# Designs tried in a protein design chat: VH-VL binders against Large ribosomal subunit protein uL3c (RPL3). Part 13

Target 1, 266 residues: Large ribosomal subunit protein uL3c (RPL3), of Bigelowiella natans (Pedinomonas minutissima) (Chlorarachnion sp. (q7xyp4)
Amino acid sequence: AAAARASSSALVALPGGRMIEVPHMTKDYRDVKVCSRQRKWEIREHMRDPIKMGLMGTKAGMTTYYDDEGIAHPVTVIALEAGNVVTQVKTKETDGYDAVQLAYKETRDRTIPWPERQHLRKHGNVKAMKHLKEFKIADVSEFTPGQQLKAEELFEVGDLVDVSGTSSGKGFQGSIRRWGMKRGPMSHGSKSHRQHGSIGCSATPSRVYKGLKMAGRMGNERKTVKKLPVMMVNDEEKYIVVRGSVPGKKGTIVELRPTKIVGKHC
Short names: E, the ipSAE of ESMFold2; O, the ipSAE of OpenDDE; V2, 0.75 times the mean of E and O plus 0.25 times the DockQ between their complexes.

## First folded at step 4 (VH-VL; framework fv_zigakibart)

Design a4 (from z1a with heavy chain S31D, light chain D50K; at its last look DockQ between E and O 0.02; V2 from the best seeds 0.00; counts 0 for: pae O 12.2 > 2, placed apart)
Fold by OpenDDE, look of step 4:
Structure a4 (fold): chain C 266 residues (1-266), chain A 119 residues (1-119), chain B 107 residues (1-107)
Amino acid sequence: as target 1 above (266 residues)
Amino acid sequence: QVQLVQSGAEVKKPGASVKVSCKASGYTFTDYYMHWVRQAPGQGLEWMGYINPYNDATKYNEKFKGKATMTSDTSASTAYMELSSLRSDDTAVYYCAREGWDDYYFDYWGQGTTVTVSS
Amino acid sequence: DIVMTQSPSTLSASVGDRVTITCKASQSISSWVAWYQQKPGKAPKLLISKASSLESGVPSRFSGSGSGTEFTLTISSLQPDDFATYFCQQYDSYPYTFGQGTKLEIK
């Protein structure tokens, strides 16, 4: 049964309507380069240089994966659309900090502001791109404007990445959903089932304290899921597969960054 | 299969109006922009404008503002283009064309409607 | 308006020939170019989108290339069914514009 599951593949739609078949995983994902206290993976010696740079991608969707041992893994497919081109390299000398700016998702010239178009043209003669993001990295010397970054050169199976994006918007939500508050009684004449209840005292302090948890907008904020293992990298078909969920709904832009591994055992 | 079927050939006098229809089938009509393109005899293709059947939003080539009016009927899955104040230089084959799903090319075309303006 | 200058206007070739049609844009339009084939009395048929993406059902002998201001349509080995008029189109900005066309005729 486990072997049968391991041979399963999953179909995922990429931006533009193209369907990809994600093959079953090998055991390569278990070779994780993390501290033993952080992950329960088989830890091996680091066999390559650390991840130096991040990428932008588009969340294509989630699926379930089975490995060779029949273990199910929730995975997110991140499409790599046209882009991930270096537009600008910032240095401590010029800008006060080291960073590489990437452009992502090719678009028509008329869809981006003129200043941005000029920026892209000035720095590496890059095509019109919809998104610009900076990645702060330790060493920017390897990057030049106009350089096309490749996922397979930056990431390997088993690498840990931090994936950032805008979380799904949930609109205005009540205190129960937003903050996990308890509801009131449903019986015995109660009229306060899902109401917030008291928000303070009348005489002292005669105000609502700042920061009091109340109903309000939920989601649509920047979130980062940390230490996600890369399960698959494919530059030919233009996607990365990571284990776990990433912020946002399908079609949203995400940032893949190298995970910061800290600790005495790292 | 996607099909765009246009109305038949029209012969009009100068100053008259003509309304060309384009019936769509094989796909969800409201999910795609419908464009109109004309081709004068022996000439190239000229983009006239588009309509979004979902909300009837339109955009016209400046050259055809006031000349062409684009409408749609979602119940009939049909796009319409009306040409007013016809002149001899309006003689052309008029095409409806569906915009692509993921880009601004035209993936399906009607068979064309010949509009002839003559005295 | 963006002007698409297509060349040549007429091209005579034989079956089996390699044929190249060029379209030049008056300004940079990235890769936002489509190519169409039109036979007499018929509507244009989409061949290529985004300068180089071959549409489904189109023979592999057709290919597109180019970026910026210069684009090419290539037929690697001309077949009898390929004699037609070909048009390039830009969709970088409104109004969308077409080349004047290239009539491919039998030599």
Scores: ipSAE 0.007, ipTM 0.481, lowest interface PAE 12.2, mean pLDDT 85
Fold by ESMFold2, look of step 4:
Structure a4 (fold): chain C 266 residues (1-266), chain A 119 residues (1-119), chain B 107 residues (1-107)
Amino acid sequence: as target 1 above (266 residues)
Amino acid sequence: QVQLVQSGAEVKKPGASVKVSCKASGYTFTDYYMHWVRQAPGQGLEWMGYINPYNDATKYNEKFKGKATMTSDTSASTAYMELSSLRSDDTAVYYCAREGWDDYYFDYWGQGTTVTVSS
Amino acid sequence: DIVMTQSPSTLSASVGDRVTITCKASQSISSWVAWYQQKPGKAPKLLISKASSLESGVPSRFSGSGSGTEFTLTISSLQPDDFATYFCQQYDSYPYTFGQGTKLEIK
């Protein structure tokens, strides 16, 4: 009864409160474990595949599914909030390397720096977005400024992805967005804002440097969880489901990138 | 003073093509998106698409994809829209409209170009 | 596509009357709404942006309000120059869409 409830009754709230029910895992997931002699031959032919485009999302929640054999499959729902719009396309000719810049999570104009707003306007007439991230990829020719990326065009069920996010999930991004919309100056979710302007070159630099470092930065290192199978992709309902856990807590902004090395564990 | 001056009225046969021009003045042409909006006789407004004169990027309403082609000539500060394979239901007034720099709404409009398709 | 539905389609009023035109969006569009006035044979003229921001040179008797899905344009004291057709427009997402229009007529 528990396994059936987890697989058929699990509801996950997307940002904005809309609920979705995660469907039963498709049999396509099992194909990602194929370790046949044919598969090894195919991998040998593509040993160093080109880097492909990814996208950004928001961790919406987790659920557990038991398959027909009774094996538990923890899955994470990643919401696709407004965004994933191409802004700047960099080429070797213009910037010395190939990359696509992506804007994610629509926000009010006031919450982003004015130069960044001008950048978005110039490159594709993109609305103000909370996050900009560059994706270095092998071939940028199919991407243009202002292009809306669709997850179903980039990923299919059974693909392996690497998911990156900030560990410890303190929700700093959400707090800054709310505070920035109501007030100009931002803090790290606390009232602790000492004036560091007079510190300068102290006689005890290690202690002073530590204090300045703390004031200028909060949050832990980025973490990447690798080789997560894509279980579902749904652009209409705006979510992706991956098998396994994803860095951070509900509300964490994550980056999904195709895994560079596929099938080597076969 | 910002001005958008469109080409004159056109009368065309079904199956012909027409190219409407929109000459901009009073601002830096490449800094602003140019949109096209149509209004059939006695009806409301329909957004057709835009062109970014800075890099010639375009976006079309799916209803007009394949019907309309938007281009620009930065040296002449002029945007163009070509309508192909004209039919009687293409009879309308066609406006160019500038998108505001700080906002996405249309702050200046051309006077309109009446295209009449009849045999 | 986001459907913008205006009410009423036609409104008869006298000089000095207070009138309200309503526009409803088929989904939340925050405050990304503009209002235009169009007189016969002329291009539309911007009145209100961001649901409530009055455009430069527009008389203060015009005002806008609303957010999310429901928006209103109010004329506090009609003048002879105000008899025209009024359109709302969403600019939240492509394709941009307009309401069907409200014709404001002299009673």
Scores: ipSAE 0.000, ipTM 0.466, lowest interface PAE 12.1, mean pLDDT 76
ESMFold2 (binder alone), look of step 4: mean pLDDT 92; pTM 0.928

Design a5 (from z1a with light chain S30R D92N; at its last look DockQ between E and O 0.01; V2 from the best seeds 0.00; counts 0 for: pae O 12.9 > 2, placed apart)
Fold by OpenDDE, look of step 4:
Structure a5 (fold): chain C 266 residues (1-266), chain A 119 residues (1-119), chain B 107 residues (1-107)
Amino acid sequence: as target 1 above (266 residues)
Amino acid sequence: QVQLVQSGAEVKKPGASVKVSCKASGYTFTSYYMHWVRQAPGQGLEWMGYINPYNDATKYNEKFKGKATMTSDTSASTAYMELSSLRSDDTAVYYCAREGWDDYYFDYWGQGTTVTVSS
Amino acid sequence: DIVMTQSPSTLSASVGDRVTITCKASQSIRSWVAWYQQKPGKAPKLLISDASSLESGVPSRFSGSGSGTEFTLTISSLQPDDFATYFCQQYNSYPYTFGQGTKLEIK
């Protein structure tokens, strides 16, 4: 079915104030199912690029993306700022595990600690970067220190990615919001509409159990949203578009990782 | 045994329409995408589009939008492709092809239907 | 659209020869390539999927290789039954596209 909004585009502001136009998606997304028993290839090992690496990015914002069928998709634009340079390759032989360390978001030398500066200089003579993250991958042989990674080489439209980041801080929250607890009656003389209620018994155990869900700080935790389909990749404009929401507010750093397919069907 | 049996050869005049059928057997018809591929005389293969018999979702090659209409009848396990406003350059063998279970290759093909457009 | 360019367009060979057909993609398509054999007046037959996966019932003399932009179909020892036209297909992106074909003829 042809949809009237199929040709729509959206403007999104990237870090630094640059505006981009997210064009209409032309590729079918039928091959980006999160979980299905309909297609065996959805969980096939060969769908994974053995050299597929993760990237760091900056959450630029969300917008709506319309496909050829006129279906609206919530999408997140992830800006790719200066960085995503390989700083160190770790191997089982040298470090006990295989991983590639990336540096992200160029910064001034004085803004990073001396040990980090020396580390970046030692490993590939990389410019000062604000963020360092390791990506565990199966095959590290394709990566060398100083290598600039490109999104278009690592990701294609339809790929599934796990996006990790620090969730938005929500401050101190009540038990209803934080844990999804039910409220009390609003009528019949109730005075405990949003109160936590009982937190334990008097005699036994005569204490509050550790781990009891109560009011407290919510958010500002590492979260991962899994199996997000890549909708667009553009190295020229330096952004990736993924379907769905990712952790954090605008401007926060996120990690894009290849999705781990586990289980028989999902 | 999986079989795709197409309708017979058609001779049409310019401006006419033709509807080609592809009857599927030996498998669950709604579980596989059905594609259509064209081959002009002495030419290569050209992908036209597909239909999902499960929900009748279709995807067309831009080149054939407005030219080809794909439909299916689950009760008859039959896929149809209608070509409208036929021109001489529409003369070709048209194949229905089942999309594979594992990926987007075509594992079974119909025998082809020759459509000849002549004045 | 992704263009699949096959080479050569025509190939003459003898029974027992090693034959190689190449397909080049206009852009990277990973390993999403299938190879088909077509005999005159017949529908194409799937030989290889995912660039290198041999289909059931296909003789082991057929093999596929390649990734990215260059792909090859190889027949290790040509048999009389192998004289046909061969097509590569990409299914990385819509629209799916085929190579122009390679006609394998008897020398």
Scores: ipSAE 0.000, ipTM 0.483, lowest interface PAE 12.9, mean pLDDT 85
Fold by ESMFold2, look of step 4:
Structure a5 (fold): chain C 266 residues (1-266), chain A 119 residues (1-119), chain B 107 residues (1-107)
Amino acid sequence: as target 1 above (266 residues)
Amino acid sequence: QVQLVQSGAEVKKPGASVKVSCKASGYTFTSYYMHWVRQAPGQGLEWMGYINPYNDATKYNEKFKGKATMTSDTSASTAYMELSSLRSDDTAVYYCAREGWDDYYFDYWGQGTTVTVSS
Amino acid sequence: DIVMTQSPSTLSASVGDRVTITCKASQSIRSWVAWYQQKPGKAPKLLISDASSLESGVPSRFSGSGSGTEFTLTISSLQPDDFATYFCQQYNSYPYTFGQGTKLEIK
């Protein structure tokens, strides 16, 4: 590994100000790759497991992990704030479908409405929480109201997860940035290269108006980043580390779910 | 009216165990967390942990993990705390305290149970 | 763990005096502070929550203020019944922690 990597300490602040250092990993967790069309079909059809329970977390920050070959891997630390407590368990018999409701991020704020507080007390006597999320899973029988979920019981290092959250706002931007459109021709002899060509300027009944790429808002939408390897799980220090970027800025609430289509080869 | 009544004083030898009770009345026992707080002689207060009487889920202060075990009996509306492997530095007054309507601070306290550990 | 430091440790005052007890947190705890009164041989009694909210039945001479790291309990006109030890408690994060106490002695 490069000397700069060996001399760098990457500290990440968790909610509440506690600092952690992500240790050097001895394994390569670069399992995300682009597969051929045929290979993706094979994996999807052979590796679909029953949907399992997930968790909620808070994006704490990003750091760099260097593997044994000296390759830098961006990782995101996701804090596990107080919560991840089962509240309502729904079954086909009671509610017409199977789901587990999860409460996350214990609060001292009185802004939680009284009916929601009563809901939490009725379903496990759960403390006031800022976020409630329903997880539709295959088997709800192992979950009871008031149960504390632990990340080490749900995930292992090397598992693939889908991370959902709200992306950061970018506002309106020109067509070049939003869609990666190129400037006009930059070939030798071109007189203008900063202005992209007209798109759909013809008015004689044109289909170019359908699907036309136009300026619009970027961000502030729910986004799911799929197939992120779990690099570290630590219930004692209350964090999970995943490889790659997750949606949103520091402090964004994210949902971690096992990847719907699983496979460790592609 | 909310009331928390604790068991009487205990005198124990080092190495023994003790179970302190806290009987609740005047409210729905399973709808409020019960906390335990200790006060050593001449000292301040130390939070020991809580129990959710709905399902006996617990959270312990790390200092008291392995020393204290919290349980409850819903039919008797009673919370219990057992202290094991008693030492002389476990001598203190032990309080049960009900979590308030916002689940944050302690609005009702038991009268306290004095546990004395002597050689 | 968040350390709560009270000052003074002992305070002597006369009936009718205005007294102030200070509690400092080792990190920001916003307003998540409660104040308790404890008389000798008795359990603590809640006075104030959320740094400044009086518990029902507590005399209006008690008041609280502060945010972040510094909090105060004030008794505007000391009464004989106010002789006690006073504790602050943070409930911002686990473990919950208490100040070491302030013994208020009435002259």
Scores: ipSAE 0.327, ipTM 0.661, lowest interface PAE 3.2, mean pLDDT 78
ESMFold2 (binder alone), look of step 4: mean pLDDT 93; pTM 0.942

## First folded at step 5 (VH-VL)

Design f1 (from c0 with heavy chain N61S K65Q, light chain K24R V33L; framework fv_zigakibart; at its last look DockQ between E and O 0.10; V2 from the best seeds 0.00; counts 0 for: pae O 14.3 > 2, placed apart)
Fold by ESMFold2-Fast, scan of step 5:
Structure f1 (fold): chain C 266 residues (1-266), chain A 119 residues (1-119), chain B 107 residues (1-107)
Amino acid sequence: as target 1 above (266 residues)
Amino acid sequence: QVQLVQSGAEVKKPGASVKVSCKASGYTFTSYYMHWVRQAPGQGLEWMGYINPYNSATKYSEKFQGKATMTSDTSASTAYMELSSLRSDDTAVYYCAREGWDDYYFDYWGQGTTVTVSS
Amino acid sequence: DIVMTQSPSTLSASVGDRVTITCRASQSISSWLAWYQQKPGKAPKLLISDASSLESGVPSRFSGSGSGTEFTLTISSLQPDDFATYFCQQYDSYPYTFGQGTKLEIK
């Protein structure tokens, strides 16, 4: 049994050196039902798929599984390192927009700036984290500061997810780094503002201005791959497996967001 | 003067449950994580888990998931650890220990609560 | 899980001796290690954090060193109050894990 399972699976190293076994998957995710055009319209107009909460993860590696027809499918293992804790919950009433701020990758690094650490303490007494990302979602009422998000509560096998990662460039030594402007109201403590206003951006208080297609040649670039089927979700061993390739190399921090699709369930 | 004071010794039968308390004083209770550590007679220390008193979020070691339940009462500045389905090998001294958000180690410990599971 | 191994399990020494206790981690924990002293019937007491930072009120005869996977606790001139069990603990990763302990007893 254990030997037979090993022969039909692959071992992938997670950040920190722990190995996990990715079993051979026999479910055909392409069995997703295609609704009629009329049914899709009804779902879209009367039972809209709201923007739902996502998670952050770390690209652990890739492997291949072979379906019953012998067709090879690339599979990406995304590790869920310590984190995925809600920090600040923003509402339209208080902050002008609805969003859930998520902290990811707990760290012992005391060099993280004091204002960032104080922000985490103020919003849920959350331990120091390396990454902080805002998720704009339709319903923030079910989230509270300090809440631990569980992958199995947010995703299930057969779901489609959009995976976004940030590629890292080397830049030039001595060069002034270019920063992309961010959309939405962003005034608050604990935020880093290292930004060049004269490089490709005009000052904009609430939106990206003429920068919608701007990419930082000397900074990070965001890449998104859409509609990747979820093949496996494991909260105990802290990973998610998706079919396909996700942006970046091993170790890239990624955001997983449920795909807003019509006709997933007929 | 930070102090953690635990409840008194308990003797329980196999299959029972026990709830140990840890009353904190001398600091802001909601600003520090509270951990639970046990020590069987003549054995080493075993980390059980923690609770964040700010929001009652918990983390358990795998062995204690579903076995231990950690809670806190902010108004009383008291943390609790309940251990269910007791077995003879649960006989141990149970400690609460404080870890600050900036400390990463256990700077203050309760005096310990002896739990004896007698058959 | 990170396994912490202490040596020796038991050490016999006399007042005035220099004693060294070793703690080894199964993988790198940087400097995220604490040392605790436990006397019979008492709770553990923090001696050293971050591998080498002496806790306030702890006598200067105690010192810690090491990083990565090998750590040592040294008592430069043993006093009668130092006969106790000593534990190392890593706090690099969850679950937090302790060494099995070193019992320091009178020779």
Scores: ipSAE 0.520, ipTM 0.765, lowest interface PAE 2.0, mean pLDDT 80
Fold by ESMFold2, look of step 6:
Structure f1 (fold): chain C 266 residues (1-266), chain A 119 residues (1-119), chain B 107 residues (1-107)
Amino acid sequence: as target 1 above (266 residues)
Amino acid sequence: QVQLVQSGAEVKKPGASVKVSCKASGYTFTSYYMHWVRQAPGQGLEWMGYINPYNSATKYSEKFQGKATMTSDTSASTAYMELSSLRSDDTAVYYCAREGWDDYYFDYWGQGTTVTVSS
Amino acid sequence: DIVMTQSPSTLSASVGDRVTITCRASQSISSWLAWYQQKPGKAPKLLISDASSLESGVPSRFSGSGSGTEFTLTISSLQPDDFATYFCQQYDSYPYTFGQGTKLEIK
């Protein structure tokens, strides 16, 4: 009965217009162990593990998956557009630290500056890409300029990843939520604490002077959502599915990195 | 000074394979993509795909995925294109073409290799 | 795939004539279009890139124009060397696609 409910998924559009229905998913996570002395030791040892390579992707959409107990789990489909090609490989000998630069999302838009396009050509003869991002990792010896990275070689179902991206806009918000204005015990009679002082009594922006905190947009800043389980990896269909939400709106470029922190303290 | 010289004409039977070569000279081979384009008798041009000779990375047109295999030998400055499981409709002239740096169009072409598939 | 449609498929003209060949894309390709000349038994030769930029060594009687979905190749005064087949090609997105060709013949 529960299995029948688990196959009710909405179609998700990938870049380029191809539609997919996320296939049958299982509750296939790595569980975080309870905080025994042994578990605390295991967490400390994991924190010492070498940092491994990640990938870039594009948020394609979200869908809902019901597990065997009938609980709804939101999942995010991350498209793998053309790219994830290694460009520059940095070593301690050449640059003072180990890193791999990754190019993502091939483009014909010649708005990319000529020096950046020449950089791509010199480091692997890589075609113009919209995004370049550096991944600092422990061992760069397996990576060469021009190398195409495959998601199935980097991630497995059940792996935990940290997903970074620019957060979506939240629209205009009250000052308290954005700026964290104080509302403690010192605000005795202030039950309308969302109102800016003199600003709230004027509809004309010309009365706003320097230094006043104003309602504004929340978001549009880099955010990382940690410990998201990988639910599916598919290089043939060009997507990765993670459990939960990721930063940004559909079309936001995100970075997937293996998670460093896996446990919770008691 | 840039020159692309392809291998000679080939006659094959259905089901066979053929490997066409394209030797480049007059430029740094690994700094330019090499594309393959075919032209069936009396027809227009059809893009097949490319290879990045720097690292042998390839991209194929969907029609030719699984049919064509593109490789290169950087020490010989030579690109190769192999067609498998030949059919009579694979009869065509096959061109190699160099992609102009940062321009995405083809500035130099090989002379073409005629592949004829008949019983 | 972006379909490139050339017209006319065959064009008869005399030396000294002005001719125009058109190429229409099934969707906007901005200005990412090249024109090639192909003589019988020979490989194509690049004439024009980016819809209007003349390749080095190409006579100034050749010109290109257009953007978006409609493009033209113009030869202002035909010479005997210009009787050939002309192809347009888009390079906005993969797969790269060519027009079916326009054969320019002597009257």
Scores: ipSAE 0.029, ipTM 0.532, lowest interface PAE 7.9, mean pLDDT 78
Fold by OpenDDE, look of step 6:
Structure f1 (fold): chain C 266 residues (1-266), chain A 119 residues (1-119), chain B 107 residues (1-107)
Amino acid sequence: as target 1 above (266 residues)
Amino acid sequence: QVQLVQSGAEVKKPGASVKVSCKASGYTFTSYYMHWVRQAPGQGLEWMGYINPYNSATKYSEKFQGKATMTSDTSASTAYMELSSLRSDDTAVYYCAREGWDDYYFDYWGQGTTVTVSS
Amino acid sequence: DIVMTQSPSTLSASVGDRVTITCRASQSISSWLAWYQQKPGKAPKLLISDASSLESGVPSRFSGSGSGTEFTLTISSLQPDDFATYFCQQYDSYPYTFGQGTKLEIK
């Protein structure tokens, strides 16, 4: 009798201190596979309706979700704070490309530069928002300035999303940690355990090639994790749950975009 | 413990100036904005402006522009507010108030300084 | 300027009563609202920030709710120490503005 391990209710703190309980996954979530090895055709079969638009969110944290089979899934809860309002619709005719600009995370009026404030007022009469991002989409006709986007209308359970954000800063790191370089010998009189080693040849080319991987600053860069399955969408509680990890620390802003399915592999 | 201690009550004649002090303790003085709020007798609270002790940047309400001058002394951890050309309607209790670190509410207040303008 | 209007201006209640004070903003201020308690001859004391966040040391009988233009401060069970004047304050935009105050007095 597989003791139904009482799925410890995964409590996650949302911005503002509100705690949410991530419910147990039902059978419909079982078929959601992490994309790194998923074939293109398998992804298509799983995608019911194409995702039309992306959203911004705030990384609330990670937790473990147990499905009804007792399988543990690492998940990230993304809070949907005030925002995700359409500010501007760009078209090929007006701007040379199709995109929808969203405003996210309401803030104090004084924290927004005057030009940005005027932009928000001009386009949709939107309140002061801290973040503005453009989402390039194929069809912008359904979006109007001032429109509040809802996660449940845009995302369904099982959808694949690309999540973009700024990765956690790790400071100045050695070549081993930063690039996964191997160590030198630890014995036999070796003095080069964690040293970088040779960085080039003497006569030819008599220089260090540009782009040579060396020690340096690691993290704090834009990263995208692709093809993450949406596990839960809840507009009432204002969160989305995706399987896997997303870039950044708790409290950082992330962008959820429809997955670009190209080729055979994720 | 965070404390804001203001100077004592002042009685001034119309046309005079008054300078109120607010000594801060229990926290890093330059890390928080200091605001000034007044309250006329039997009236509500009115925001006057703020000073950033770190760089002495100031912002005033339009109503108090040219009327109030806010300064600070970092060595003394003290904020100052000077009122010029005093009128009878300037009679009020003046408070210094610290702005919160993470938000723009006032988490700590001075005890208030009563300024009375009478002929 | 954003005008903050409190209601009622005066409220009479008894110990143990549930009390509700309302604050209305002339325009939407999201959740950028604070509540203060002021006793006679004393400085205001911060009770609630961000419309609903209770400050440290404030009794749990105090609660705040609301967003946009309508906000409420609730005292679940009035205590003798709660008789004071209460003010709301917006910090959405300059100038910061306060409500006119609600005086809570003993019935």
Scores: ipSAE 0.000, ipTM 0.462, lowest interface PAE 14.3, mean pLDDT 84
ESMFold2 (binder alone), look of step 6: mean pLDDT 93; pTM 0.939

